# Ledger of designs, part 11: VHH binders against q96fz2

Target 1, 269 residues: q96fz2
Amino acid sequence: CGRTSCHLPRDVLTRACAYQDRRGQQRLPEWRDPDKYCPSYNKSPQSNSPVLLSRLHFEKDADSSERIIAPMRWGLVPSWFKESDPSKLQFNTTNCRSDTVMEKRSFKVPLGKGRRCVVLADGFYEWQRCQGTNQRQPYFIYFPQIKTEKSGSIGAADSPENWEKVWDNWRLLTMAGIFDCWEPPEGGDVLYSYTIITVDSCKGLSDIHHRMPAILDGEEAVSKWLDFGEVSTQEALKLIHPTENITFHAVSSVVNNSRNNTPECLAPV

## First folded at step 1 (VHH)

Design e16 (framework vhh_etentamig_d1)
Fold by ESMFold2-Fast, scan of step 1:
Structure e16 (fold): chain B 269 residues (1-269), chain A 123 residues (1-123)
Amino acid sequence: as target 1 above (269 residues)
Amino acid sequence: EVQLLESGGGLVQPGGSLRLSCAASGFTFSSYAMSWVRQAPGKGPEWVSGISGSGGSTYYADSVKGRFTISRDNSKNTLYLQMNSLRAEDTAVYYCAKEIYDSEGYWDAFDIRGQGTLVTVSS
């Protein structure tokens, strides 16, 4: 997973993240640095994306089940990185393989600190290698959605006009992430950055790509991944596995250029 | 000031039972996962068992599964380890530990504050 869509206006995104804390109280996550949120239909590594994380990361003695939403840089910059420019990191930290996460210091150390987050997106993009052609077919991959105007789920058969109307009740994709905090050597604000954990693709996605993000399907999985005060690393890692509860449709080549930021990027072709 | 005080160790025959206790203070006990770690004579520390802050999730080393039970009473800020079917190889000093977020993993670094409690299993 190297491209996502996360285009909802801040207020719509916040409402889509409504949750219940440990006591059953309905809540909305509290924002940190909301001005850094840049909605886009075409988010690439090194851009900022919104993530959910436990309030306990910011406030001593906070209820670990309460959630903060914050924009973080996609591409984990380890706390030990010594250069002034994070873009000069010599290895790719966009994704973290689930099978080696406890072997790589860049991921094991923040994971040991409870630095788990849930990466939010409308969905993600993958490019299928088509037999007998020189071009790749892009797909938009997302949770099944409930139609607001009709009974049933939205799908590839729906017109582009219907896709423009669905966003008020969109179920956001929730991907398991690990984040870290980096202090620039020359001074300045702490940089929060994340990586998306990846697993082998499910059977439903195997014809599109051989890997997929670790998707946390439902509030119970999201709550357990975020709650580092109650759920150990070992228990949280049991949530990391392929899921079949996803759908997709082909999109146009407009999405190929990361500078294109229009609804056409995710519209069915 | 974080304090952890272990108790309940002693001499016991093989096949016997002991219950260890750890009194915690100086932090919000229910917000932290806790572990039991032991160190046998001439060996390095070995993680034995862990429990989530709520008590809803428990974990055990293969060497103690089915014999030991970890539990906690958050109203009393106390961690327990019920040890049944004790074996000679369980002989060790047992330490109560708060999980440390600074480590390379929850099993790799332990915030051990107390002197531990000695468990000796011999005939």
Scores: ipSAE 0.000, ipTM 0.097, lowest interface PAE 17.4, mean pLDDT 82

Design e2 (framework vhh_etentamig_d1)
Fold by ESMFold2-Fast, scan of step 1:
Structure e2 (fold): chain B 269 residues (1-269), chain A 123 residues (1-123)
Amino acid sequence: as target 1 above (269 residues)
Amino acid sequence: EVQLLESGGGLVQPGGSLRLSCAASGFTFSSYAMSWVRQAPGKGPEWVSGISGSGGSTYYADSVKGRFTISRDNSKNTLYLQMNSLRAEDTAVYYCAKDLGYSSEWYDAFDIRGQGTLVTVSS
């Protein structure tokens, strides 16, 4: 996974992340650096994306079940990176393979610190290689969405009004991530950056791409992944596996250029 | 050009403590993250602990967390590892390593130059 959509306005995104803490209290995640959130239909590596993480990462003695939402750089910069410019990193940390995560120091060390996060998106994009051509077919891949039973839909499912209203109750894709904190050698602000854990593609996606992000399907999985105060690394890694609870549709080549940031990027074609 | 010289190893009883040192020369010490890597008899190398160039961030393997403390003195070009509550499983040759910043296999991520220092935890 190398491209996502996360276009919801901040207030809509926040409400979509409503959750219950360990005491059963209904909560909204608290923002850190909300001004750094930039909605886009077409997010690439090195851009910032919103992630959920435990409040305990920021506050000593905080309830580890309480959640913060914060923008982080996509592309994990390991804490030991020695150069001043993170873009000089010689290897790609956009994704982290589930089968080698405990073998690679860049990922094993932050995992040992409980630096697990949930990466939020409307969905992600993958490009299918087509037989006999250099062209690839892009697809938008996302959770199945619940239709609002009480929506006053007139008769056409694709009306502009109904299309816009679908986002009010959109179920965000929740992907398992690992983050790290990098301290610039010449001083400056600590950089928070993340990688998305990847697994073998499920049967439903195998014709599109051979890999998929590790998707945390449901609040129980999300809570256990985030709660590093109560859930060990070993237990959390049991949540990392392919899922069949996913859907997709073909989109136009507009999405190919990461500078394009319009609804056409994810519209069905 | 790069030289790393480990010292401070020895025989210690379970529950005891040791402090390892690494004297570095031939490079700008404060510009590099440093790590401790160990190799137990009959096993492959295991990353133990790491520290950023400034010393502001420290990292530990789960097996040593809470027992070991990594630190550095950039004015003296020296890296340290304070080892408390030592266990038989900590028996290994300990190497000081300049951290190259790669996410690949342990062997190509570390510049190990010294002969290491032997730590034996036994009664």
Scores: ipSAE 0.000, ipTM 0.104, lowest interface PAE 18.0, mean pLDDT 82

Design e3 (framework vhh_etentamig_d1)
Fold by ESMFold2-Fast, scan of step 1:
Structure e3 (fold): chain B 269 residues (1-269), chain A 123 residues (1-123)
Amino acid sequence: as target 1 above (269 residues)
Amino acid sequence: EVQLLESGGGLVQPGGSLRLSCAASGFTFSSYAMSWVRQAPGKGPEWVSGISGSGGSTYYADSVKGRFTISRDNSKNTLYLQMNSLRAEDTAVYYCAKEGDYYDTSGYYFDYRGQGTLVTVSS
């Protein structure tokens, strides 16, 4: 996964993340650095995206089932990185292969520290190679969505007015991530950055691309991935697998340029 | 239209050296990271080496580190790969790749525009 949409206003995004803690209490995640959240239809690596993580990462005696929501840089900078400029890091830390995650130092070390997060998005984009040309067809990929009036799920055939209304009750895509904390050698603020774990694509996506993000489908999976105080690395990794519970539609080439940040990026075409 | 034209491949004995070149056009060369990717017969593509737009940072696959050197000349819009101590395992078609404006689930999308250049390491 190398391009997402996460455009919801902060209050709408927060309500979409309502959850129950271990005691069954209904909660909203508490924000860290909310002013750094920048909604966009076209988020690329190196930009900030909202992630969920356990409150225990910030408060020593916190209930590990309680959640913080925080913007983090997409593109994991390992804690051991010695250069002064994070942009000089290897190009491939935007994604982390599930099959080699325990073999790669950049991912194994933060994973061993319980640094698991859930990356939030409206959905993600992927590019299908087109036969006979050098063109690629972009697709927007997301959880099935329910129409307000239970008339079925939202789709490409729906009117623009119906698409405008779905965002109030949009089911956010929840992707398994690993984050790390990097302290600049010359001093300065600690940088929180993440990578998205990837798996082999499901049958439904195989014609679009051979890989997909590890999607945590439902609150049980999300809770177990986040709760590093109660769920070991070995148990959490059992949640990492392809899912068939996704849908998609073709979008215009406007999305190709990450500088384009308009609703046209995810509109069906 | 982005165009990448590779050259410099050929037949070489184990332990020998080759220098590959890639002539780039159709984009602002100095603004993009560049890579070399190879594909051995019957195998999938393997990333070999990468270089930042300015040339200040270089990266190598473990299989080639210490033997290959990537470089670029931004005034000539040309990418190079100096290959030393070549092994039979280095036999592949070598492609010049431009960093894409978008990224897929595999990481960086490389804009493969060239035909590639064949490197055969055989005794």
Scores: ipSAE 0.000, ipTM 0.163, lowest interface PAE 12.5, mean pLDDT 83
Fold by OpenDDE, second read of step 2:
Structure e3 (fold): chain B 269 residues (1-269), chain A 123 residues (1-123)
Amino acid sequence: as target 1 above (269 residues)
Amino acid sequence: EVQLLESGGGLVQPGGSLRLSCAASGFTFSSYAMSWVRQAPGKGPEWVSGISGSGGSTYYADSVKGRFTISRDNSKNTLYLQMNSLRAEDTAVYYCAKEGDYYDTSGYYFDYRGQGTLVTVSS
């Protein structure tokens, strides 16, 4: 996954991330660094995106089932990185393959520290390779949305009002991630950055692309992934597998340009 | 660490031929599809050709179809690009690319690429 959409206003996003803690109490995640959140229909690596993580990462003795929402840099910068510029990383950390996660120091170490996060998105983009051509058809891939009587296909939102309703009740895509904390050698703020774990694509997506993000489908999966205090790394990794519970539609080539940040990026063609 | 090292580039006359090689290391070569991409001066990256992990499937851009042949030797961890009937418009830096899990800004899905080898087609 190299492109996502996360365009919801902060308040809507927060509400969409409502959850129950282990006590069954309904909660909203608390924001860290909310000013770093930049809504966009077209998120690329190195940009900031909101992720969920356990409160226990920030507060000693906190309930590990409590969630924090924080914008983090897409592209994991390992804590041991000694260069002053993260762009000098010689390897790509945008994604982490599930099959080699334990083989790569950059991912194994933070994972071992319990630095699991859930990357939030409206959905992600994939490009289908056309046989024999240099042309690729982009697709927007997301969770199936609950059809409300009035909610036609994302494409049928004939009115701004209907469009707003669709997004107000949008089920966010929840992708498994690993994050790390990096302190610049020259000083400055600690950089929080993440990688998205990838798996082989499900059958339904296989014609589009052979890989997909590890999607955590449902509150239980999300909770277990985040709760590094109670759920071991080994148990958490059992949650990492392809899911068929996705839908997709073709979108315009507008999304090809990472500078384009309009609703047209994810609109069906 | 994944390493891709391209070789075989050079100066060739129009109509000439070159064979590019890419030596791969740091990953299970046969498990991954590989591609050649090129970037001409002042232009964005262009996908040229792709091959499946096993080598059973090959793909070509229209611009090179019939002229270029992609192949691989998994026993040697090497990717090849035979370029025939070269044209001036084929002038570019050619990169070996490992298909990966993300798209770059150009819409390509590679997680690693080499430093490239320059191919210049000129009379």
Scores: ipSAE 0.022, ipTM 0.424, lowest interface PAE 5.2, mean pLDDT 89

Design e4 (framework vhh_etentamig_d1)
Fold by ESMFold2-Fast, scan of step 1:
Structure e4 (fold): chain B 269 residues (1-269), chain A 123 residues (1-123)
Amino acid sequence: as target 1 above (269 residues)
Amino acid sequence: EVQLLESGGGLVQPGGSLRLSCAASGFTFSSYAMSWVRQAPGKGPEWVSGISGSGGSTYYADSVKGRFTISRDNSKNTLYLQMNSLRAEDTAVYYCARDEYGDYVWESYFDYRGQGTLVTVSS
């Protein structure tokens, strides 16, 4: 997973993240650095994306089941990184393989500190190799959506007004992530950055790509992944596996260029 | 090198006010929760107040709630404590403290403290 869509306006995104805490209280996640949230149909590594994380990461006596939403840089910069420019990191930390997460220092250390997050997206993109050409076919991959009279399906959205209806009750893709905090040696803001954990592709996606993000399907899985105060690393890692509860459709090559940021990026062809 | 320098302490009469300042340098100030901790002669340290890195969340010990206000100016790397309705029991050396774990407001875990500024409340 190297490209996502996360285009919802901040208020719509916040409502899409409504949840219940451990006591059953209905809540919305509280924002940190909301001005750094940049909606886009075409998010690449090194851009910021919204993630959910436990309030306990910021407040010592917070209920660990309460959630913060914050923009973080895609591409984990380890806390021990000593260079001045994060782009000079020797490793690609866009994704973290589930099978080696406890072996790689960049991921093992923050995971041991409970730095688990849920990466939010409308969906993600993957490129299928086409036989006999150098061309790749992009696909938009997302949770199955509940069909209603108001929302319809993506394929039925014929105008900007109909597209707004599609997004009103959109079920956001929730991917398991690990984050870290890096303090620049020469000063500046602390950088919060994340990686997406990846697993072997499920049967339904195997013809498109051999890997997929570790998707947390449903509020029970999301809650357990975030709650580092009550759920150990060992227990949380049991949530990391392929899922079949996913759908997709082919999209145009417009999405190939990460500078293109329009609804055409995810529209069915 | 991390440095925290407190100022603004002095002698004040009961019911008076003082504003303490802490000038921070050597680190990314906005990324750390900051606290005020005080120590009266012959007593252990007492956490007084804390503020998140962004300034969006503030916390107070019950003994100062409603009388003291913590704030920060991240553009100036400065932490403040506005103290109103001062009492004799507020007499202590006041220390600026940086949270040991980053942007968490802890009452006991600090990696750096300043030299302190003395506040004496007496008639």
Scores: ipSAE 0.000, ipTM 0.085, lowest interface PAE 22.8, mean pLDDT 85

Design e5 (framework vhh_etentamig_d1)
Fold by ESMFold2-Fast, scan of step 1:
Structure e5 (fold): chain B 269 residues (1-269), chain A 122 residues (1-122)
Amino acid sequence: as target 1 above (269 residues)
Amino acid sequence: EVQLLESGGGLVQPGGSLRLSCAASGFTFSSYAMSWVRQAPGKGPEWVSGISGSGGSTYYADSVKGRFTISRDNSKNTLYLQMNSLRAEDTAVYYCAKDSEYYYGSGSYDYRGQGTLVTVSS
């Protein structure tokens, strides 16, 4: 997972993240650095994406079940990185393999500090290899969506124009992430950055790509992943596995160029 | 360079109380679980109590539950162990231990201090 869509306006995104705390109280996540959020249909590594994380990371004695939403850089910069430019990091930290997460210092250290986050997206893109050619077919991959007023889900058969109307009640993709905090050696602002944990693809996605992000399907999984005050690293890692609760449709090659940022990027072809 | 300095040990009568302190330096204190481990004369080490990085979760060995209270002050980089209703069997060197993760890990210590002696005797 190297490309996502997260295009919802800030207020719509915030409402889509409504949740209940441990006491059953309905809440909206509190924003940190909301001005750093840039909606896009075509987000690549090194761009900022909104993530959910526990309020306890920022406030001593906060209820660990309460959530902050904050934009973070995609591509984890470890706290120990000593160069002045994070783009010079020798390791590719866009994704973190679930099978080696406890073996790699870049991920093990922040994970030990409880730095778990949930990466938010409309969905993600993957490119299927086409037999007999070097061209690849892009697909937009996302949670099954429920149509307003009727039982059912949004599918590839729906017209591209109708996709613009579904965003009011869109179920955001919730991916398991690890974040870290890096202080520039020469001074400056602390950089928050994340990686997306990846697993083997499920049966439904195996023809598109052999790997998929670790998706946290439902509020129970999301809350347990975020609640580092009550859920240990070992228990949280039990949530990391492939899921079949995913759907997809083919999209235009417009998405190939990360500079293209229009609804056409995710519209069915 | 991780350093842990225990203090507060001494001689106390059965039924008495002592408060142990551990001053930590050389790492981000609030990012790691901390524990107290003790070693009685002629015995192996015994885990006593653990506390999460935030202090929100505490854990106790059955032998001390209800008598000992672990706490931490992250603003002072200090770990504490309040010991009440002390018994002769509590006589040991008490070590402050840094875990390798935010949560108490089962026996996963990066570092131990030099220890402080607690003697419970009449």
Scores: ipSAE 0.000, ipTM 0.125, lowest interface PAE 18.7, mean pLDDT 84

Design e6 (framework vhh_etentamig_d1)
Fold by ESMFold2-Fast, scan of step 1:
Structure e6 (fold): chain B 269 residues (1-269), chain A 123 residues (1-123)
Amino acid sequence: as target 1 above (269 residues)
Amino acid sequence: EVQLLESGGGLVQPGGSLRLSCAASGFTFSSYAMSWVRQAPGKGPEWVSGISGSGGSTYYADSVKGRFTISRDNSKNTLYLQMNSLRAEDTAVYYCAKGPDYDFWSGYYEDYRGQGTLVTVSS
C-alpha cells in the first residue's frame, strides 16, 4: 500500500472515529497537532496521515483504551536512526511485511514498546498490471459502505448528489500500523512516523495486486490492536491477516500523479 | 539471472545536465519498484530516488528534489534518472537498484544493485 485517500474535513473525520472505551463510554478521539492534518484524495509516502493510538503513549496513568488521533509521517524513521536527515534511510519503511516484522530491528523494537497505531484512510489505491500492455489500471479499494451494500455498487448511483451524501457516513478504512519516535540528533521536535503492515492479498484482490494492507475489520480488532496496555504483542499479531471484507472500483489515470488532489482521483470510471 | 546495467555517467560542468539509464533483465521489470542510490568517494551509500513498478509514484531525497526526475519505460525494461542543475556535491557512483517487492514500495529498499556509473561534476 503506497497511495491512499484521506480527504474528510477534520470534524467529519473525528466523528467517523467515534468509539467506546473499556468502560462502555462513547468517546471521540482527542487530537494532537490537528493543524498538521491535510485532507487529500491522493496521499503518498513522506506525507502526513492521521492515525489512532492509545492515550497511554502520552500520559503514564491514562486508560490504555482511550484514543488519540494524530498526524504522522508515512515512512517509519526508527528511534535509533543516527543521521540528521530521515530521507537518508537506505531502505523503504512505507510498508512492513507481516511475515518478517519480528525479524527486522526497525519494526521489532517499536512493536516491543507497544507502538501500534491504526492508519486511517477513505481507502487505498492499487495499480493492476494488464497483460500485453504497459498500461496499469488503478483501483480505489475500501470497506463496503452501508449505501453500496443496500443500493448496489457505488458506481451504480454515481450522480454528484448521491456521491456527496456517501461521505457523511463513510466507514473509514482502518489499517494496522507500527509507529516510532525519532529525536533529531541536532535537536528539534520529536518526529512521529509510521509504517503500514502488509499481508498476502485476499482472493477478491488477487487479480489487482499480490499484497494488501493488514486491515482491522471492526471495532473489536481496532481496540485490541491499539490497547498495548492490555493486549500483548503476541496476541495483537493474531489480528494481522488478509480480509475479504473489501470492495473496489476502477478509477481514472488522474490518480497516477500524486500531485493531483481532486475528487476525480477516486471517482468510478 | 537478475542484471542491472547502468550507463550515461561522465564528466559534466556545474549547472549542467546528465541522463542516466539502467537496463534491467532477468525479472518482470514492471512488477518491481526501482531506485537510484549513489556513493560519493569515501562516503556510505545514499538513497537518491525511487519509483513504483507502475511509475505512478515517485520519491526523492531532499538533496535532489526539484533537480532530479526519476522515470521508467516498462516496455524497454529501462529506468532513467534525469539530473539537472548538477553540483559538485552530486559527484558519485550512481547505482540502479531493484526492490524486493512489487510496485508502490518507492524503491528506498534494494534487493539487488547494479555495477554503477560514475558521475563527476567538475570544471
Scores: ipSAE 0.000, ipTM 0.125, lowest interface PAE 15.7, mean pLDDT 83

